# Ledger of designs, part 223: VH-VL binders against q8ixk2r445to577

Target 1, 133 residues: q8ixk2r445to577
Amino acid sequence: FFGMLQNKGLTDYCFDYNPPDENQIVGHQVILYLCHGMGQNQFFEYTSQKEIRYNTHQPEGCIAVEAGMDTLIMHLCEETAPENQKFILQEDGSLFHEQSKKCVQAARKESSDSFVPLLRDCTNSDHQKWFFK

## First folded at step 10 (VH-VL)

Design Q104 (framework fv_recaticimab)
Fold by ESMFold2-Fast, scan of step 10:
Structure Q104 (fold): chain C 133 residues (1-133), chain A 120 residues (1-120), chain B 112 residues (1-112)
Amino acid sequence: as target 1 above (133 residues)
Amino acid sequence: QVQLVQSGAEVKKPGASVKVSCKASGYTFTGYYMHWVRQAPGQGLEWMGYISPNTGNTKYHQNFQDRVTMTRDTSISTAYMELSRLRSDDTAVYYCARVRYSGSYPFDYWGQGTTVTVSS
Amino acid sequence: DIVMSQSPSSLSASVGDRVTITCQSSQSVLYNYNNKNYLAWYQQKPGKSPKLLIYWASTRESGVPDRFSGSGSGTDFTLTISSLQPEDFATYYCQQYYSYPTFGQGTKLEIK
């Protein structure tokens, strides 16, 4: 399915990708921003390969987490999804990153007061529950 | 040429409702979301909420949440803001303003404003 | 809500003067990931709608004269008019769009 990926606990915030340079679509961090319902930078597709794809600009991006990191970074999509790009959206709304065995949580970065999606140990917190709108 | 044209001035009694319109032209109406901002006489600007013309989804500031309704009609590129149970302190100029793209931008175009006077 | 504070509340100046208006936010409006400040400046003349002058703290909107400039980062911001013109007498507002929009109280620029 596809749409704006909204947080249950941080109820007004959605996944957002607004890179500093529109001509360099990959390599930057995915953020959370106020849900506006316009699609564009907040429009994502969840694929049968368990990818979270960003198709608003070309080339298509896929959300990934590098080994040992907790931030979600935009990478180029590959023909066969690598393990670091696979997220399992569970029935309870948890977004489980298979390679790290951690869950995506709406949280503030250590050096910033900006809300971003970060990998954290899985809990039953509403800040770890996501849904497409 | 981008224009936002609002409906004319209104005089209302306390307890009444007012519905202000904002007609957009010169751009793709569904490509930008529409916000409403008010300004009481001699006061600053106060954000009330927004609507996505594309989806109809709305978000209201807590101060207005129980009294405001924002709608749109895409066939005539018009957004509406209805404020109910009016009080004298709702006397203000009400503006519509668009936000470009994803909502990560400021208000780049504003309507001319609609004066709403609430008095008995 | 993020609280925006402007100073001064009013300022008297003459044509040709350099004018500075300051704005402070109660929390940072800088996103570290893209190094952008979600801060705008508007000009409002009596009986008229606000007009966007500056966004991203320092980027001039199309058609805005180069005598207007914005600077600052994080919580402290400045709007500068390098050589004041007669048409610049107005009220100026800063606004954050990092979260739900909030505005400063305004700075009224008056003829000396």
Scores: ipSAE 0.013, ipTM 0.635, lowest interface PAE 7.9, mean pLDDT 86

Design Q105 (framework fv_recaticimab)
Fold by ESMFold2-Fast, scan of step 10:
Structure Q105 (fold): chain C 133 residues (1-133), chain A 120 residues (1-120), chain B 112 residues (1-112)
Amino acid sequence: as target 1 above (133 residues)
Amino acid sequence: QVQLVQSGAEVKKPGASVKVSCKASGYTFTGYYMHWVRQAPGQGLEWMGYISPNTGNTKYHQNFQDRVTMTRDTSISTAYMELSRLRSDDTAVYYCARVRYSGSYPFDYWGQGTTVTVSS
Amino acid sequence: DIVMSQSPSSLSASVGDRVTITCQSSQSVLYNYNNKNYLAWYQQKPGKSPKLLIYWASTRESGVPDRFSGSGSGTDFTLTISSLQPEDFATYYCQQYYSYWTFGQGTKLEIK
């Protein structure tokens, strides 16, 4: 599966990666932004190794969550996916992060007005349901 | 046996366009990125951009983004690089090279190169 | 862009000599999470395409002779040829693949 990864509850928003420094493809947070339908910085691939790859730039970035954190950040992909880069896309559209046992949710930080993808306890909320367009 | 076979030498006038092909064999074409690198006479290697044969997505170096177009045809395992508005300083050998799709990797196999000469 | 600098630009050597070529990057190409250096070395003979010799700074590509070795970490790297053979006279390039792809300007290895 590949395409724009859109939220079912926050219907106009897609996974988006647009780091502020063109020469630094890793280390920045994955955000949510209005879906534009053109791929580019919103184009992701879900792989057989359960990775969410950012294929717009090379070297390839892979979405990861560091231990104890709830934000999705861009790491360099590895030949064999490490545990912190594995997500199970389930039949109901939930995106389950195996290492933390949590689900990716379109959520707002306490001190921010912006929605971002964050790890949260798994629920049946449409804010935790994702699909490729 | 992995092989990348490029089209033959081209001689062009300033202002013209050139389209170079790169035919892949011996591996799954959609499993690897295809990059383009050029080398002017007596100079080093300059990365131009790449295409994902699987998705069709491209990324071009900023020095070429206004003049380069990379495409592919998966039915014949062939990648193309077209460079327009040619200048004399575009005279170079143009190479295709593959990069693994599984992480960040260097260029493991290269085409034989296509010489493009731009002169009046 | 990460700038790669090689030294020397050229050197002359004899068959059997030990040769060292150096490469510096303008910023670290060491990825701390996997402890890998995203650095490769290529050999190019006149009229031929480049050939990958070494990747991850020190891992030899399949079929590359043991006399070729790479070392270094972060921003400073070396390619060593322990006992030059006639077929080793070529231009050598380092390359980073940490952030995009950039090459050094090359080191031409010539016969004395």
Scores: ipSAE 0.013, ipTM 0.672, lowest interface PAE 8.3, mean pLDDT 87

Design Q106 (framework fv_recaticimab)
Fold by ESMFold2-Fast, scan of step 10:
Structure Q106 (fold): chain C 133 residues (1-133), chain A 120 residues (1-120), chain B 112 residues (1-112)
Amino acid sequence: as target 1 above (133 residues)
Amino acid sequence: QVQLVQSGAEVKKPGASVKVSCKASGYTFTGYYMHWVRQAPGQGLEWMGYISPNTGNTKYHQNFQDRVTMTRDTSISTAYMELSRLRSDDTAVYYCARVRYSGSYPFDYWGQGTTVTVSS
Amino acid sequence: DIVMSQSPSSLSASVGDRVTITCQSSQSVLYNYNNKNYLAWYQQKPGKSPKLLIYWASTRESGVPDRFSGSGSGTDFTLTISSLQPEDFATYYCQQYYSYLTFGQGTKLEIK
């Protein structure tokens, strides 16, 4: 699968990677932003290694969650995907992060007004359901 | 090279509908969302909504949701905005605009505008 | 909707002057996770469509003269035109694209 990764509950929002410096592609958080339909910074690929890959800039990035953290950050892709970069896209649209046993949810963190994908306990909420468009 | 060319001025009576067209050229029409923005005489800009020319998906501002319909025809690279049940305060210049190349919402190209006058 | 308020509503200035236009949003338009302000500035000349000048609050669009600059963060933004030229007669609009889209009411610049 590839395309814009859209949320079922937060229906106008897509995975979006727009780091502060386009020459430093890794180390920053993935956000949710209004879907624009043009691919580019909202274009992601779900790979056979269960990675969510970002190829708009070089080197290629892969979404990861560090142990003990709940935010999704862009890291360099590795030849063999490490456990923290593996997400299981389920039939119901949930993105299950096997290493943490949590699901990706569209949310706001703390008192922030910005939308961001966060790891949360798995529920049947539409805010945890994702699809490629 | 990128151009958005809109249909000509319209004069309508209250209660009628108007359909404005926006023909795109100089880029891949299906690759960019098309937005509609209007401007009443002497007033500021008011966002109405958008359409994805690729999928046909639309999003309308709450103020227009019950009266606006946005469509497109990919065979002629043309987007349409139809506003129904017109009121005198719908008198405005209507613009189509393309979302910027970078994939962010600032508009980098605009149509020349279509004047719609609603009077009895 | 996020409400955008511009000040002043109009101003008159001479060629060569430095002009400052301000824009305030009813809530922050800064995404904390990428540190970008989702704020743009447009120029609209009488009888013409708007033209993009600035995006990301301070990034100048290609082809826009360097006398135009944007600054600010969060809720308070400024468009500055240094050394005003006759062709800068226009109305200027700020626009947030943080949560959908809303524009300020505009600032009319009269060069006299």
Scores: ipSAE 0.318, ipTM 0.799, lowest interface PAE 3.1, mean pLDDT 88

Design Q107 (framework fv_recaticimab)
Fold by ESMFold2-Fast, scan of step 10:
Structure Q107 (fold): chain C 133 residues (1-133), chain A 120 residues (1-120), chain B 112 residues (1-112)
Amino acid sequence: as target 1 above (133 residues)
Amino acid sequence: QVQLVQSGAEVKKPGASVKVSCKASGYTFTGYYMHWVRQAPGQGLEWMGYISPNTGNTKYHQNFQDRVTMTRDTSISTAYMELSRLRSDDTAVYYCARVRYSGSYPFDYWGQGTTVTVSS
Amino acid sequence: DIVMSQSPSSLSASVGDRVTITCQSSQSVLYNYNNKNYLAWYQQKPGKSPKLLIYWASTRESGVPDRFSGSGSGTDFTLTISSLQPEDFATYYCQQYYSYKTFGQGTKLEIK
């Protein structure tokens, strides 16, 4: 699976990664933004290693969640995926983060009009369901 | 075992386009990114961009963004690099080179190079 | 772009000599999460494609002779060839792969 990673509940929003410096992609938060259908900052790949890869950079970026955190941030992909970069894309569209045992949810940033993906307790909410377009 | 075989030398006039091919064998074509690097006579190596043979996704260096198009045909394990609106300073040897998925490795195999000469 | 600078531009040496080539990056290519330097060295002979010698700053590619060694971290790197052999006369390039790919300008190793 690869393409734009879209939310079922927030139907117009996709995973988006737009680092301020293309020479420093590590450490910034993954956001949600209006799906534009053009790939680029919204182009991701789900791999057999259970990674969510950002393909518009070399080395590829791999979405990770650091211990004790609930935000998705960009790391560099490695030959062997570390546990904090592994997500199970389930049949119902849920993205389950194995290390934390939580699900990725589309959520509004506090005191903001913007949206971000965050780790939350798993539910049947459409805000926790994702698909590639 | 692993081979990247490129198309033959080209001589073009300024303003023309050139399309170089790179045929891969001995490995899973979709398991590696294909990058393009050029080298002008007597000069160093200049990275141009890459394509994912698996997804078709591309990224070009800003110096080539307006003039380069990278494509691939997975049925024949071949990558292509087309450079348009050629200038005399585009005279160079053009290489394809593979990179492991994840990008955690440098160029481990290179094509033999394609000489492109741009002159009137 | 991350700019790579090599020195010297050319070097004359004799068979059996120990030679050292240096490379500097405009920003660190050390990834703090895995403690690896995204730095490679290539050898190129006239009319041939570059050949990978070293990656991760100090790891030799399979089949590369022990006389080739790499060292350094962050922004400063060195390629050393101990006891130079006749087949080692070539141009050497460093390359960062921390953000896309950029190469040093090359060091031409010639017979004295």
Scores: ipSAE 0.712, ipTM 0.894, lowest interface PAE 1.4, mean pLDDT 92

Design Q108 (framework fv_recaticimab)
Fold by ESMFold2-Fast, scan of step 10:
Structure Q108 (fold): chain C 133 residues (1-133), chain A 120 residues (1-120), chain B 112 residues (1-112)
Amino acid sequence: as target 1 above (133 residues)
Amino acid sequence: QVQLVQSGAEVKKPGASVKVSCKASGYTFTGYYMHWVRQAPGQGLEWMGWISPNTGNTKYHQNFQDRVTMTRDTSISTAYMELSRLRSDDTAVYYCARVRYSGSYPFDYWGQGTTVTVSS
Amino acid sequence: DIVMSQSPSSLSASVGDRVTITCQSSQSVLYNYNNKNYLAWYQQKPGKSPKLLIYWASTRESGVPDRFSGSGSGTDFTLTISSLQPEDFATYYCQQYYSYRTFGQGTKLEIK
């Protein structure tokens, strides 16, 4: 699976990574933005190692959640994926973060009209269902 | 045994295009990225861009993005780099080089190089 | 781009000498989450492709002689050849792989 990673509930929004400096991708938050269909900053790959890779950088970025946090941030992919970078893409479209035992949910950013993916308790909400386009 | 074998030397006129091939063997082609690096006579190494053989996704250095196209054919484990609107200062040896799938690794295997000469 | 600067541009030495080549990056290539420096060293002989010598700043590639060693962290790195052999006369390049790939301008090691 690779392409634009779109939310079922928040229709027309995709995973998006737009760091302030394209030569420094580490440590910034992954956001949700209107799907543009062009790949680029919205092109991700789900791997057999359970990673969500940001395909438009070398080395590849790998989405991670640091201990105690609920935001998805960009790390560099490593030869052996650390546990905080592992997500199970389930048949219903849920993205389950193994280390925290929480699911990725499309949510409004605090005090903002913008949207971000966040870890939340797993539910059957369409805001927790994702698919590649 | 890992091998990257490139196509032979090319002589081109200014304004033409050149397409260099890089045939991989001895490993799973779709498990590694392929990068292209060039070297002008007597000069250092210049990174041009990369392609994922698995996804087909590419990223080019801004100096080349308007003239370079990288592609691959997974059925024959071959990567291609095409450079258009050639100029005399494109005269260089062009290398393909392999990077582990994570991208977090240097170039561990290089092709032998393809000499491209651009002259009138 | 992360700019890589090497010093010296050329160096003359005799067989048996100890030589040191330096490399500096315009920003840190140390990745704090795994504590690794994304820096490599290559050797290139005339008419040949570059050969990987060292990666992660100090790890020797398989088959590379013990006389080659790398050191440094963050922005300042060195390559040392402890007992120069005839086959070591070549051009040496440092390379960062922290954000895309950029190379130093090279250091040509010549016979004195």
Scores: ipSAE 0.706, ipTM 0.896, lowest interface PAE 1.4, mean pLDDT 92

Design Q109 (framework fv_recaticimab)
Fold by ESMFold2-Fast, scan of step 10:
Parts: C-alpha cells; sequence; structure tokens
Structure Q109 (fold): chain C 133 residues (1-133), chain A 120 residues (1-120), chain B 112 residues (1-112)
C-alpha cells in the first residue's frame, strides 16, 4: 500500500511530513494535515517489513517512536527495520506499534488547534483507524 | 546477473526534448529506486533525481525540476528520463543507477550511459 | 545541498606507491542512531560508468581489491590505495548519500 495515509475519524486529515531543513530530515515530528492529493509531504508507503516510509526523500525516511515517547518521529530507514519502526496495519485499519504495544491515534496537539498522530492505548476508536487513499 | 542497459546516443537541437531509457534485468525492478546522474564532458557527476519503480513517486533536484520528467514501465522493467527545452550545456552522458530499497545505499549498479549532444 | 570537496584535483604516482585522496562534507554525514557514515567512493575509468568501491565510509564493495580502503567519520574522509597497480588509472569520486546525493569534483589519478 502506498499513497495518502488518512484517518477514519478525522476524515479529512492525512499523515504529513514537512521538515524545515531538507538536508536533515531526522528527528522532526510527523503531523496531520488536510489531505490534498498532491503527493510530496503526504506520500507514504507501507512495506512488507511493517515500515511506514516517507518516499519523497533520499535516503528514505521511516516513521519511528523512541522508547518512552508517544510522538511519531522521522528516522532514516535501515536495511533491517528496527523494532521502533514497525507498525502492524491491521485489516480494521489500526496501526499497532509493536515495540510499545500501542496504537496510533489522531489527536490534538497540546495547547494547539493542530493535529498529530500519537501512540495511545488501543481502544478501537475511529481516530485509531487509518487507510491508504 | 544485474544489468542496466540504456538507449543509444542522441543528437538534438536546442529547444528539443530527449527521452533516455534504462532497462533493468537480473533483479526485481520494483525492489530498487532508480536514480539519474549526468556528467558533462570533462566534468564531474551531477545528481538529477530519482523514481520509485514500485510507487511511481519521483523527486527531482531543483536545478532540473522544471524540465525533467522521470517515469517507468514495470511491465518491461524500464525507467525513463525525459529532459525538455534542451540547451547546449545539457550536453552530457546521462546515467541511470539503482539504489537499494531496503535502506539507503550508494549506487551499486550503473547503466553504461547515454551520450546526449545538444548542438546549435 | 551538502557540498563535497575533494583533494587533490589531480595526482600522478608510480606503480607500487601508496596514494591518499581526501574528501570533506559541508555538514556531517554520520547518522547518530545507527552510527553509520553515509559516504561512498567510486572509480571511473575513461569512457566507462562509475564503479562503487567503498560504502559506509569504510566497507569494501564485493570484488573490490584489498588495496582500496576507506576511513574517516562525520565530515572528513579518506580513500587510500596501498600499492598502486596500472589498472588503477582512473578518476575517483566521493559521494554523500545522507541527504539526496552529491559528489566531490573528482581526483584524476595518472599512473607513471
Amino acid sequence: as target 1 above (133 residues)
Amino acid sequence: QVQLVQSGAEVKKPGASVKVSCKASGYTFTGYYMHWVRQAPGQGLEWMGYISPNTGNTRYHQNFQDRVTMTRDTSISTAYMELSRLRSDDTAVYYCARVRYSGSYPFDYWGQGTTVTVSS
Amino acid sequence: DIVMSQSPSSLSASVGDRVTITCQSSQSVLYNYNNKNYLAWYQQKPGKSPKLLIYWASTRESGVPDRFSGSGSGTDFTLTISSLQPEDFATYYCQQYYSYRTFGQGTKLEIK
């Protein structure tokens, strides 16, 4: 699967990555933004290694969650996906982060009207359901 | 054996377009990115952009963004690079080169190159 | 763009000599999470495509002779040819693959 990774609950929002420095894509948070269909910042690929790849940069970016954190951060992809970069995209649309045992949820960013994907306890909420468009 | 075989030499007039092909064999075409690099006579190597044969997604260097189009045809394992509005300083050897999809790597295999001459 | 600078631009040496080519990047190409340097070296013979020699700054590509070695980290890198052979006549390029792809200007090696 590849394309826009859209939320079922926040119907018009998609995974989006727009780093401020294109020479250093690592370490910035993945956000949610209105789905636009223009590719680029919103074009992701789900791989057989259970990675969510950002295909508009070389080297390829892979979404990761660092130990003890709940934010999705861009890392560089590796030949063998490390555990913090593995997400199980289930048939019901849940994105289960294997290392933390939590699900990716569309959530409001603290003290802001912006939205971000965050790790939360799995609840079967539509805000935890994702699909490629 | 991995091979990248490019189309033959082209001679073009300024303002024309050229489309170079790169046919891959000996590996799973959709498992590797395809990059394009050019080299002007007696000069160094200049990265132009890449395509994911699996997704069709592209990224071009800003210097070429307004004139280059990269495509692929997975049914014949072939990548294409089209450069429009040619100038004399586009005279160069154009190479395709593959990059591992499983993690960022350098160019492990290159095509033999396609000489494009833009002559007034 | 990350700018790559090579030195020297050209070099003439005798068969059996030890040759050193240097490469500097305008910013670090070391990825701290996996501790790898995204730096490669290529050999290009006249009329031929470049050939990968070294990647991850110091890992030799399969089939590349042991006389070729790479070293360095962060922003400063070196390619060493320990005992030049006649077939080593070529231009050598360093390349970063940390952010897109950029090459050094090349070092032309002539064997006396």
Scores: ipSAE 0.644, ipTM 0.887, lowest interface PAE 1.8, mean pLDDT 91

Design Q11 (framework fv_recaticimab)
Fold by ESMFold2-Fast, scan of step 10:
Structure Q11 (fold): chain C 133 residues (1-133), chain A 120 residues (1-120), chain B 112 residues (1-112)
Amino acid sequence: as target 1 above (133 residues)
Amino acid sequence: QVQLVQSGAEVKKPGASVKVSCKASGYTFTGYYMHWVRQAPGQGLEWMGYIDPNTGNTKYHQNFQDRVTMTRDTSISTAYMELSRLRSDDTAVYYCARVRYSGSYPFDYWGQGTTVTVSS
Amino acid sequence: DIVMSQSPSSLSASVGDRVTITCQSSQSVLYNYNNKNYLAWYQQKPGKSPKLLIYWASTRESGVPDRFSGSGSGTDFTLTISSLQPEDFATYYCQQYYSYRTFGQGTKLEIK
C-alpha cells in the first residue's frame, strides 16, 4: 500500500515529513500534520520488506527508530531492510516495530500544539491505529 | 540487454516547449527510478529530477521545478521529460539514466542523449 | 545542494602514466549506519553518454579495468588510473548520491 498514513484516533492527522534542509533529507524527525490529500510530504509506501518509505525524495527515505529511542526518524533505505526500519502493519491497524516490540502512537509533542508519532507499549488505543488513505 | 533509447534531436524557438522520450527495454521498467540529467555544450552534468515509474511520483531540482514535467507510460516502458518556456541557455544534450529502486545508487545505464537547440 | 569540486580542470598525460584526480564535497557523503560513501566516478568520451566506473567511492563497476581505483571517505575523494591507456583519454566526473545528485565540474584528461 501507498498513500497518506492517517491516524484513527487523531482523526485528521497524517504522517508527514518536511525536512528544513533539502540538502540533508535524512536524520530529521517524522511528524504528524493535518492531512491535506495532496501527497507530497505526506505520501508514504508500505513495502513487502515491512518498510515505510518516503517516496518524495532520492535518496529514498525509510522510517527508523534508534535503539533506546522512541521517536521515528528518516534514514536512507537499504537494499536489505535493517531491523530498526521494520514495521508490521496489522489487520487491526496497529503499526508494530519489530526490533523494540512497541507500537507507533500519535502523541502531542512536549510543550506544543504539535503532534508526532512515538513508540509506546502496545495498547488497543485508537491513537495506535493507522490506515492508508 | 538493458537499453535506454531516446527520441531524436529537436530545434526550438525561445518560449516553446520540448518533450523528450526515453524508452526502456531489457529490464522491469517499474523496478528502477528514471532520472534526467542535462549537459550544455562544453559544460558539466546537471541533475534535473526523477520519476518513480511505479507510482508516477516525481522530484524536480529547484532550478527546474516551475518549468519541467516528468511523466511515464508503463504500457510502453517509456519516460518523458517536458521542459517549457525554453530559453537559449536550455540548449543542451538531455540524458535519461536509471537508478535501482532498492536504495540510493549511481546511474548504471544512460540513454544516448537528445540534443535540444534553442535559437531564434 | 551539496557542492562537488574537482581538481584539476584539465590534465595532460602520456600512455603509461599514473594519473590522479581529486574531488571534494561541501559536506560529508558518508552514511554512518552502513558505513558507505555515496560517491561515484564517471567517464565521458566526446559525443557519448557518461559511463559508470566507480561507486561507493571505491567499488569498481563490472567490466571496468583494474587500473581504475577510487579512494577516500567523507568529503575528500580520489580517482587513480595506474597505467594510462590510449582509450582512457576522456573527461571524468565525480558525483554524490547522498542527497539528491550533484556532479563535479569535470576533469579533462588529454594526450601530452
Scores: ipSAE 0.006, ipTM 0.591, lowest interface PAE 12.7, mean pLDDT 86

Design Q110 (framework fv_recaticimab)
Fold by ESMFold2-Fast, scan of step 10:
Structure Q110 (fold): chain C 133 residues (1-133), chain A 120 residues (1-120), chain B 112 residues (1-112)
Amino acid sequence: as target 1 above (133 residues)
Amino acid sequence: QVQLVQSGAEVKKPGASVKVSCKASGYTFTGYYMHWVRQAPGQGLEWMGYISPNTGNTNYHQNFQDRVTMTRDTSISTAYMELSRLRSDDTAVYYCARVRYSGSYPFDYWGQGTTVTVSS
Amino acid sequence: DIVMSQSPSSLSASVGDRVTITCQSSQSVLYNYNNKNYLAWYQQKPGKSPKLLIYWASTRESGVPDRFSGSGSGTDFTLTISSLQPEDFATYYCQQYYSYRTFGQGTKLEIK
């Protein structure tokens, strides 16, 4: 699987990574933004190691759970994927983080109208269902 | 042992297409990217692009985007690179080369190369 | 694209000599988050494919003799062969893998 990683509940929103600096690709929060179909900051690859890879820049990044938080950030991919970088894309579309037993959900950022992917208790909500487009 | 074995030399006319194969053995084919690099006679090395055998995802250098297609067949652990609308300056040795998953890495194993000659 | 420039384009040396080849990138290939230089060196003999010698600027590939060493950071890199052997006469290429992949034009090491 590769392409835009789109939310079933927020049908117009996709995983998006737009770091402020080309030379500082890791450490920033992964966001959700209107799907534009242009590739670039919305193009991801799901690997056999259960990684979600960011293919737009070199070196390639891997989505990780921020330590002690419920947020997803960009990290450098490691030769053996650590548990915080493993997401099980299940048949029903849920992205399950085995270490925390939580699912990735489209959620509002702080007090703003912006959306981000966050770890939440698993539900059958369409906001927790994802697919590659 | 790790081996990448490429198809034999090709002679093509301008405007034709060529398809080069690269058969992998000695490792898990879907665990490594496969890149393509070419070398014109007496010249340096030029990166063309890569394919992920695991997902089929490709990324081509912009100079080749409109003419190159990279594919793979996991049942026979083989990657393919097809270059269309050939020109005389496409005459080169074409190499496949393996890259480890998990970040950006150098080319640790190379195929023996396939000579492609484009002449009228 | 990141442009790689090698110097010299050719070099004549004798067995037992210390040989130094340099490589410069048009922009830094040092990634600040992991402090690694995305720079490799390859050896190519006539009619053969390139062989990886050094990666991460200074890490020697398994099986490569210890007379080969790499150094440098950011934009300036060096490959050193401490005591040249007959089998070392070849063309050497530096390569960045920070942003896509680009190679230097090569340095041909010839016997005196």
Scores: ipSAE 0.008, ipTM 0.617, lowest interface PAE 9.2, mean pLDDT 86

Design Q12 (framework fv_recaticimab)
Fold by ESMFold2-Fast, scan of step 10:
Structure Q12 (fold): chain C 133 residues (1-133), chain A 120 residues (1-120), chain B 112 residues (1-112)
Amino acid sequence: as target 1 above (133 residues)
Amino acid sequence: QVQLVQSGAEVKKPGASVKVSCKASGYTFTGYYMHWVRQAPGQGLEWMGYITPNTGNTKYHQNFQDRVTMTRDTSISTAYMELSRLRSDDTAVYYCARVRYSGSYPFDYWGQGTTVTVSS
Amino acid sequence: DIVMSQSPSSLSASVGDRVTITCQSSQSVLYNYNNKNYLAWYQQKPGKSPKLLIYWASTRESGVPDRFSGSGSGTDFTLTISSLQPEDFATYYCQQYYSYRTFGQGTKLEIK
């Protein structure tokens, strides 16, 4: 699977990564933004190693969750995917982060009109369902 | 064994377009990125961009973004780089080079190069 | 872009000599999570494609003679050839692969 990774509940929003300095791709938070259908900063690939790769940078970015955190941040992809970079895309569209045992949910950033993906307890909410477009 | 074989030398007039091919063999074509690098006579190496053969996704360096198009045909394991509106300063050897899909790696295999000469 | 600078631009040496080439990046190419430097060295002979010699700053590519060694971390890197052989006269390039790809301007190693 590859393309724009869109939320079922927050229907106009896609995973988006556009760091202010492309020479410093790692360490910034993955956000949700209006789906534009043009790929680029919204183009991701789900790999056989269960990674979510950012496909418009070299080296590839891989979405990770640092221990104790609930935000998704960009790391560099490695030859063997570390556990914090592995997400199980389930048949129902849930994106399960096995290391933390939590699901990726579309959420509103506190005191803001912006949205971000966050780790939350798994529910049957459409805000936790994702698909590639 | 791993080989990247490029198309032959081209001589073009200013304003024309050139399309260089790079045929891969000896490995799984869709498991590696394909990058393009050029080298003007007596000058250093200049990165132009890359294509992901598995998805078709591309990223070009700003200097080439409005004139370059990279494509691939997975059925024949071939990548293409087309440069339009050629200028005399586009005279260079154009290389394809592969990058491992898992993690970030340097260019481990290069094509032999395609000489493109732009002159009247 | 991350700018790569090499020194010297050229040097003359004799067979058996020890030579060093230096490379500096405009920002660190060390990735703190895996402690790897995203820095490579290539050799290019006239009329031929570049050949990978060293990656991760100090790891020799398979088949590369042990007289070639790389060192350094962060922003300052060195390629050393411990005992020059006739086939080593070539142009050498450093390259960062931490953010896209940029090359140093090259060091031409000439016979004295």
Scores: ipSAE 0.551, ipTM 0.861, lowest interface PAE 2.3, mean pLDDT 91

